VH-VL binders against Mediator of RNA polymerase II transcription subunit 18 (MED18). Designs and how they scored, part 29

Target 1, 219 residues: Mediator of RNA polymerase II transcription subunit 18 (MED18), of Arabidopsis thaliana (Mouse-ear cress) (q9sjz6)
Amino acid sequence: MSMECVVQGIIETQHVEALEILLQGLCGVQRERLRVHELCLRSGPNLGVVSSEVRLLCDLDQPEPTWTVKHVGGAMRGAGADQISVLVRNMIESKVSKNALRMFYALGYKLDHELLKVGFAFHFQRTAHISVSVSSVNKMPKVHAIDEAVPVTPGMQIVDVTAPATSENYSEVAAAVSSFCEFLAPLVHLSKPSISTGVVPTAAAAAASLMSDGGGTTL
Below, E stands for the ipSAE of ESMFold2; O stands for the ipSAE of OpenDDE; V2 stands for 0.75 times the mean of E and O plus 0.25 times the DockQ between their complexes.

## First folded at step 11 (VH-VL; framework fv_roconkibart)

Design q2 (from q1 with light chain L55K; at its last look DockQ between E and O 0.44; V2 from the best seeds 0.63)
Fold by ESMFold2, look of step 11:
Structure q2 (fold): chain C 219 residues (1-219), chain A 119 residues (1-119), chain B 112 residues (1-112)
Amino acid sequence: as target 1 above (219 residues)
Amino acid sequence: QVQLVQSGAEVKKPGASVKVSCKASGYTFKSYAMNWMRQAPGQGLEWMGWINTNTGYPKYADKFQGRVTFTLDTSISTAYMELSRLRSDDTAVYYCARDDFWSGYFDYWGQGTLVTVSS
Amino acid sequence: DVVMTQSPLSLPVTLGQPASISCRSSQSLVYSDGNTYLHWYLQKPGQSPQLLIYKVSNRDSGVPDRFSGSGSGTDFTLKISRVEAEDVGVYYCMQSTHVPWTFGQGTKLEIK
């Protein structure tokens, strides 16, 4: 099974430009624009006893919108997670057609929430293939009304750092992610995303959890 | 074919140390944690701790903290358990068993190593 | 530490008859991911333990369907629908929800 290392943090909008400049210097690659409609689907009991989470990602920054499915599975526990500062979880990602949403509904999935993420990302190679994104997270007042989206947390943006891993190499990937994140202080503190029942929490819940743990970054 | 092969039986005097090896084959060694259990004669099973074969980080049950050391030689897919300051109530069969980092159950066990501590 | 209590500790059974073993934990074994990490092992005479049931009710590969596991929270049961001669040995429940991981005392199954 494919897996990823994940950390997440929050940065005030006034510091985003500084973080972008720092990232350009550290990564040595051009930033990419990010405008993604994210639909989080959760299975009901008719797919088994334990619910699962599927995220459908529609890249709106393309002439023809493209779709990706991200199936997020269980996180490591016990020996695998002990003394590791990043979250390590199973994850499968695949390109799909626009018909995927109807297919998941037919399988018994339900829309849990949706978000519009707007910002930028860097994708680069060090010891591992690291992706960093900085985005505002926006909610829709009406279902699928992306033109009416409003910020969930005005004045703040979410920083996501991820890297693909295998069960054979994840400690090296985790170390690479942790080492990279140290260069981003004092602009942003990055830590494991939280979960409540073994199901990955919504983006809004993750942002609220980070806010309750003391908040912002000092330059 | 997954196999865990342990070193042979040992007889030790009180106060000595013992080092038991567990050689893995038939799977990717770094993809599974190694656990150590023991079983005193006529008694049940006791978990001693684990070592993460990817990071090298051990965790020891409190009862053994300070007397047990887990190590690895990943180049030969081998885990080691060393127990020091032996006493007569350390007489037991010692087992290694693997765990896949998620499940916390032992699908494969070594054959066991009898350690006898007598004066 | 989570205490795992098995009952009975000794279980003489007539060949072909059913057997049932109880395992109780001092704390809930439901983990934050919703799974219950309660497992069963059989140690046949002169052998190392072998996995029978993982996560309450899932049979390991090659385990006969006459073995079944059930339970929730703190109360768990292993059942053998028809005992065969090769089922003789000591049965252990084990929890891996809480560190340290702990075993029950064992239930010795013997043929009368």
Scores: ipSAE 0.592, ipTM 0.814, lowest interface PAE 1.4, mean pLDDT 86
Fold by OpenDDE, look of step 11:
Structure q2 (fold): chain C 219 residues (1-219), chain A 119 residues (1-119), chain B 112 residues (1-112)
Amino acid sequence: as target 1 above (219 residues)
Amino acid sequence: QVQLVQSGAEVKKPGASVKVSCKASGYTFKSYAMNWMRQAPGQGLEWMGWINTNTGYPKYADKFQGRVTFTLDTSISTAYMELSRLRSDDTAVYYCARDDFWSGYFDYWGQGTLVTVSS
Amino acid sequence: DVVMTQSPLSLPVTLGQPASISCRSSQSLVYSDGNTYLHWYLQKPGQSPQLLIYKVSNRDSGVPDRFSGSGSGTDFTLKISRVEAEDVGVYYCMQSTHVPWTFGQGTKLEIK
């Protein structure tokens, strides 16, 4: 089963350069530009199944924009979450055609909200394949009005750390992510998404609440 | 077929310790947490705690904290529950049960282990 | 700790008649993910508990359709449309929304 380990934090814009320098040193790889148009889709009521979310992501920096669908499943709970500092959730990712949105609508999905993420990312291999993104989250006043995007949380950016995992190795991956986060601790506090700890949940919650259709979904 | 097979009945004196085993088969052991419950004679079910079979992290109910220990032998897909400083009111059937980390329910149970504490 | 209160504690039923068991929690069982982690178990005489209903209303595999679960927030109900002899035992509700996991007192279903 395909999974993902995730932690998230927020950083003030004034400290982003310092974080970039730190990440450059830690990763030893070049920064990648990040400009992603993201559509968050909601399905109808789930009958006893773990809640899931569909995200359609378009990389706008490509000459030919490509779409990726992410099926974000529920997070582990209880024994699967206790004493583990990293969120482990189901995740399936695949490339899709530009008509994917139409397909999901036909399947009964609805647009919950859309956003534009602008920033940079680092991808590197340690014990696990770790991706770090630092981005401003922007909303569009009108649907698909990318050029009119405005910051949801001015002066702050979201830091996402993710790593693919499986049901067999998620503990090792989580440990790797946790260890990595210790290096970033002086600049950014990283924690499980959707957990009410500090400013991180507040920023994420605030961002979510400002989205058009209002959803408690973690960015 | 999923099975949880527990060790046999135990008779102990007050102050002693008991260790109950729960051997899992028919599924990937590390993909499910193991929970422990007990049931005193004629009484209801009481949750004692869980152990993550992948990380080894236990969680104990406050009532048993400091007196119960969950352990694993992953090589033989076995979970253990050790209860120390036994008292007469520890007399109960003890159960192991699995959960998949997501759904929050116990879909398979052991057959139970009767532990009798008497002078 | 979340207190789970079942009613009735004893339920004598005539074969073929319906049965209903209530379970109330001292706190809402809605988790942050929107799910409600309320489950029902049956412990038949001399046996281990077995899962009947999970997350309020979902029947486990092999559970007859005469069993149904409903409810929300803090109030939940297990219904048996037509009680059969094999339904005799003690029914437990359980919450796994808030640690520690807690069970109701149990409802003993007997045939009159």
Scores: ipSAE 0.802, ipTM 0.904, lowest interface PAE 0.5, mean pLDDT 92
ESMFold2 (binder alone), look of step 11: mean pLDDT 95; pTM 0.959

Design q3 (from p8 with heavy chain G104D; at its last look DockQ between E and O 0.53; V2 from the best seeds 0.70)
Fold by ESMFold2, look of step 11:
Structure q3 (fold): chain C 219 residues (1-219), chain A 119 residues (1-119), chain B 112 residues (1-112)
Amino acid sequence: as target 1 above (219 residues)
Amino acid sequence: QVQLVQSGAEVKKPGASVKVSCKASGYTFKSYAMNWMRQAPGQGLEWMGWINTNTGYPKYADKFQGRVTFTLDTSISTAYMELSRLRSDDTAVYYCARDDFWSDYFDYWGQGTLVTVSS
Amino acid sequence: DVVMTQSPLSLPVTLGQPASISCRSSQSLVYSDGNTYLHWYLQKPGQSPQLLIYLVSNRDSGVPDRFSGSGSGTDFTLKISRVEAEDVGVYYCMQSTHVPYTFGQGTKLEIK
């Protein structure tokens, strides 16, 4: 079973350059540019009893568009999540063709919302494979209208830290993520996506709303 | 083949302690939580708490806080429950049961350990 | 704590006839993820409990089709379409939506 550990935070745009420099020093590798059109699909009432999300990601920072699918399953709860400072959830990721959207619609999925994420990412190899992304999140006023995207969090950017895990090692991965996040604490406070704490509580609440807002983003 | 095998019956006097073992086999021990329940004679089931076998973090029902300790020996896939300062109303069958971290139902149970506390 | 109330507490049934057991919770068992963590167990005489139904309506592996679960929110039902001799025992509902996990009082099913 494939899983990931996830934390998130927000950072003021004026501090993003400092965070980028810090991350470059920590990993010793150049940043990757991030420009991704994300289509968030959710299962309809007839697809089963467990919640599931499918995200189709189109990487716009490529000579030719490339697509990946990310199937996001349920999060750990109960004993598995108790006293764990990161979110642990099931997920599967694979490369797909542009026809994947049609396939998921045929399976009964519906478009919930879409986003354009613009920023950068770093990838670390330490105790665990850690990925950090820093991005502005933009919504589309009309379906698929990426040229008309408008910022959801003006003046703020979202910091996502993820690491792959298995059912046998997730506590070690979670500890590695938490330990790494301590190096970022002066610039950004990172926590489970459902709980937002940090330097700017109002912006944190907006970020948390973006993570949970599935019911009205299409305008 | 999933199996939970508990230690044998115990007879204790009030004020003593008891330690019940639960040895797991047939699955990846660190991928499932261990829960403890008890059942007094002729009574229903009572949840005592859990221990996360991956982290080692326990959680105890408030009623038992301060008297119960859950521990692990992951090298032999074994969970332990120790209950101290025993009273006669602690007489019960004690069960361990496996829980998958996600859906939190108990799909496999140990055979039970009768603990009798009498003066 | 969430109180789980079963009815009836004693259920004598003729072989081959249907049986129905009610379980009610003092609070909604719908969790923030949309799932309802309500489960059913059978404890046969002299045995450990065994899982029958999880997440309201899903039969555990090897559980016969004559067992079914249903319900929502705070009201849940376990049904046995045709009672067999091996079904004798005490049936418990349990919730794991809220900590502490709590069980119903049990329903003792007996053959008349």
Scores: ipSAE 0.668, ipTM 0.857, lowest interface PAE 1.2, mean pLDDT 87
Fold by OpenDDE, look of step 11:
Structure q3 (fold): chain C 219 residues (1-219), chain A 119 residues (1-119), chain B 112 residues (1-112)
Amino acid sequence: as target 1 above (219 residues)
Amino acid sequence: QVQLVQSGAEVKKPGASVKVSCKASGYTFKSYAMNWMRQAPGQGLEWMGWINTNTGYPKYADKFQGRVTFTLDTSISTAYMELSRLRSDDTAVYYCARDDFWSDYFDYWGQGTLVTVSS
Amino acid sequence: DVVMTQSPLSLPVTLGQPASISCRSSQSLVYSDGNTYLHWYLQKPGQSPQLLIYLVSNRDSGVPDRFSGSGSGTDFTLKISRVEAEDVGVYYCMQSTHVPYTFGQGTKLEIK
C-alpha cells in the first residue's frame, strides 16, 4: 500500500532565505521552483470510509502544464500514530489529463477549495526520498483566476516535508523524516499536520478550513 | 485466510507471571497493530493495550502499566503478552486482536487463552 | 476514561422479532478527522468476539443486513430487524476514539 510521511510547519518570510541556505547545504542540490495550482476536491459523505481527499495539482512552470492527481487518504491513528512524530497517511499519485477535473465532477466530487502555492522545493535522498517545499499560500478571488491570486498567509510560508512510504517501511521513513526535521528545528518547527496541533497547522490547514467554510478572510 | 492462534490455557499461582502468545497468519503481520483484551469469567471485555507490530511500540492501559509487557517476534509473526505479579482477579480469558492502524476496530480475534490464577 | 454504557444489559427476544441495543458514551466519540470510532461486537457463547459493525454503521463482511448501526456523538444504537437463533450472545459496543479503548458492559441477547 502506498503511503506518505508528512510533517508541516510555518516560517516567517524573513527567515525563508536562511532556510533555503540550510536546505541547500543539506540536500546538495539546487532548489526547484514551485508554482502549483492546487484544487482540493471532496466527495460526498462516505459512510464507513476514512476521510479522504482528492487533490489536483498543476505545475505551472512547465511549458505544457500537466495535472497530477493525489488521492490523500486518512492518517494513521491509534497504534499507528502513537509515539510517532510524523503523520503517516495513504497517498496515491498519478498523472492525469487536463480533463481530470471534469471527470471528478462527474463522479460526484466537489471543489472544496483552490490554492496557488508559490515558492521552492528541495528533493534529496537519505534513508528515504524526502521532499521539502517552502511556499506561500494564495487564494483566488474567482475560481481559476490564478493571475489574481492573493496571499492567504501574508508574511508566512508553509514548509512541507514529505516522503513516500509503504505499509512495510513507513516506520523507517518516518524516522528518517523525523531526523531530518531536527536539522531544520532552529528555523522551523515541524509537526504532524492536524487540527489539534495548534499553531503549526494554522497556515495551510486553517487556510483550507476558512476556504471550505466559504470564508475569504486572510489569515 | 486471516488467523490469530493463541497459546493454550495456563494455570498460575499468585505472584507468578504468564506469557501468552498470539501467532498471526494469512496477512502481513507488520501492517496491523495487535491489541490485547481480557475477559474475566462472566464479565465484559477489557482493553489492555496495543503494540505496533512495525515499530514495536506498545501502549498499555493505565491499569496494567508496569505489570504487563507486549513483545513481538516478527520472524514468526507472533505477538506476546506477559502479565506479571498475577492475582486471583487476573483470572480471565485473554484475547489478541488486530486493527489496521486506521480504523482501530478489531476485525480478527484470537481464540482466547484462559489464564487461571489460583492458590 | 470514556465510559460506555449499554442498555439493556439483558435482552430476551422472541425469534423473528426486532431487537435494539443502546450504547452511550460519557463524551463525544467524534475524532478530529470527523469520524466516529464506535464499533459493535458479538460474542457468541463459548466463542471469541466478532466484529459486527464498525464506525457506527458499517457492517463487517459477512454480517447479515438485519444488523444495522446508527448514532452520533454520544448516543449509538445497534438494531436487529429480525432476531435469529444464531444471534444469541453478548453484544458489546466499543470506542476507539479515545485512549484507552473502552467497551460497554455487554448486552446479553437470549431467545425467549
Scores: ipSAE 0.844, ipTM 0.930, lowest interface PAE 0.5, mean pLDDT 92
ESMFold2 (binder alone), look of step 11: mean pLDDT 94; pTM 0.955
ESMFold2, look of step 12: ipSAE 0.664; ipTM 0.848
ESMFold2 (binder alone), look of step 12: mean pLDDT 94; pTM 0.954
OpenDDE, look of step 12: ipSAE 0.844; ipTM 0.928

Design q4 (from p8 with heavy chain G104A; at its last look DockQ between E and O 0.51; V2 from the best seeds 0.65)
Fold by ESMFold2, look of step 11:
Structure q4 (fold): chain C 219 residues (1-219), chain A 119 residues (1-119), chain B 112 residues (1-112)
Amino acid sequence: as target 1 above (219 residues)
Amino acid sequence: QVQLVQSGAEVKKPGASVKVSCKASGYTFKSYAMNWMRQAPGQGLEWMGWINTNTGYPKYADKFQGRVTFTLDTSISTAYMELSRLRSDDTAVYYCARDDFWSAYFDYWGQGTLVTVSS
Amino acid sequence: DVVMTQSPLSLPVTLGQPASISCRSSQSLVYSDGNTYLHWYLQKPGQSPQLLIYLVSNRDSGVPDRFSGSGSGTDFTLKISRVEAEDVGVYYCMQSTHVPYTFGQGTKLEIK
């Protein structure tokens, strides 16, 4: 099973252009546009097993939309997570056909929620293959109504830094991600996502939690 | 075939140190943490701590803090446990066991190493 | 530290009869991810411990189906539907939800 290293942060929309320029200089590659419809699917209750979710990602920035399934498993704990500055989680990605949503529904999955992410990404190789994305996260008022999407966190965007890893190399990947994130510190603080609830938040969930801090609520 | 093979029995005097080795085979050494337990004669099991074979970072149970050191030689897939300032109540069988970084159950154990501390 | 308490500590049984071992923890063993990290080991005479049950109720490979685990929260049970001679030894529950990892005192199963 494959895994990924993850850190996340938020940035005010007014500073996104500066961050893009910094990333272009650091990464040495052209940015990619990011317009992705994410469908989070769930089935069955937790019965003492490691929590996982299935996300179906439709890349809308193509002449014909392309689909990816992302199985996100539990976060590493115990000895594996001790003194590691990034979140390490079990994760498998696979390209799938456009029939994938229909297939998951036939298998008994239910739509939990959906999001539209719009922004840009950089993919580059240093000591590890690192992906960084900066995106607005939007929710749909009606199921699948992506044209009616509204921002979850107006005025803020989510910064995700991820890198694929294996159980035998993840500490090296984690170090590479941490080193990279130090260069972004002038514009964005990137940190290990909180696991105090046992659920690794997506950038959208983290942003929603931070947006609600004006009301002073923890969950 | 997964195996954990430990070094042979040792007899030590109080105040000395002992170093027990645990050689792993049949799996990718850096993909599993190594844990150390001990069992005094006729008694139950006691967890001493772990070492992350990927990072080399150890964690010690408080009882052993300051007296125990875990180390690795990843080139030969071997973990070591060194216990210093031995006392007679350190007489026990010492075990290594691996876990998968998530569930932390010990699916394979070494055969055990008897350490006898006597004056 | 989480205290794991087994009952009984000595369990004489007649061959072919059922056996049941209780394990209680001083704190909930439900981790923040919703999983319960409670495991059972058997140490046969003269051997190192071997895994029987992981995550409350999952049998390890090669463990006969007469062994079953159950429980939740702080109360757990290992059952043997019919005891065989090869089942003699000391049974330990262990939690790995909390650091430090801790074991129960052991239950010595003997044939009457």
Scores: ipSAE 0.592, ipTM 0.809, lowest interface PAE 1.5, mean pLDDT 86
Fold by OpenDDE, look of step 11:
Structure q4 (fold): chain C 219 residues (1-219), chain A 119 residues (1-119), chain B 112 residues (1-112)
Amino acid sequence: as target 1 above (219 residues)
Amino acid sequence: QVQLVQSGAEVKKPGASVKVSCKASGYTFKSYAMNWMRQAPGQGLEWMGWINTNTGYPKYADKFQGRVTFTLDTSISTAYMELSRLRSDDTAVYYCARDDFWSAYFDYWGQGTLVTVSS
Amino acid sequence: DVVMTQSPLSLPVTLGQPASISCRSSQSLVYSDGNTYLHWYLQKPGQSPQLLIYLVSNRDSGVPDRFSGSGSGTDFTLKISRVEAEDVGVYYCMQSTHVPYTFGQGTKLEIK
């Protein structure tokens, strides 16, 4: 099964430059610009299945914007989560046509909320392929009004650390992510999303609550 | 076909230790947690704890903390439960069962191992 | 620990008649993800427990449609529409929302 390891944190905007410098040093690669239009979709009741979310993402920096669908599964629990410092969840990602949204609507999905993420990303390849994104989360006053986007959490940015994994190697990947995050610890506290560990979960939860259709989904 | 095959019945004296094995087959061992339960004669089921087959991390019910140890031999897809300082009230059928790390229901069980503790 | 209380503990049933077992939890079994991790098992005489229902209402593979699960929060029910001879055994509810996982006392279904 296709999975990913995830940790998330928040950083004050004034410290973002310092984080960028640190990440540049750690990754040894140039940062990538991040400007992503994200649609979070929800389906009806998931009988017999752990809750999942569908996200449609459009990279706006491309000459011809392409859409990517991410199917985000539920997080591991119990034995799968205990004593593991990173969140492990199912994740399937694929490129889709510009008409993907219509398809999902036809399948009964509904728009839960819409976001514009603006910032940068780094990729780090060692034991695992680790991606770090630092972005401001913006909401649109009206649907698809990207040019009118406003920050959900002014003065703060979201730090996402993700790495692809499988059902067989997620522990190794998780360890790699944890080790990597230790380098970032002086600037940003990273933790499992959706777990109440203080300010970080609260900010993420607050951001989610401010979305137009107010789903408690992880940003 | 998914199978969990446990070791045979054991007879022990009080104060001794017992180690029960659970060999898994028919699926990817590291993709499912292994849980241990026991059932005293004529009684209900009691959860003892789990072990993550990927990380090796165990979780023990408080009742058994310090007296039970879960271990793995991943090379042969086998989980072990060792219970020490045995008492008469430890007489029970012990079961291993897998869960998928998500829903934590037990879809496959071992056949059970009777452990009898008698003086 | 979450206490699971089943009722009745003994259930004599005539063949072909319906049966119902109640399971109550001392705490809500709704997890933060919105799911309810309540499951039902059947232990037939001389056998290991076997999964019947998972996540309140989903039948495991091979489980006849005469079995159904329902409930929410703290109250759950297992129903058998038409009891058959092969349904004899002890039924257990189990919660895995909270650690430690806990079982009900068991309900012994017998044929009258």
Scores: ipSAE 0.801, ipTM 0.898, lowest interface PAE 0.6, mean pLDDT 92
ESMFold2 (binder alone), look of step 11: mean pLDDT 95; pTM 0.960

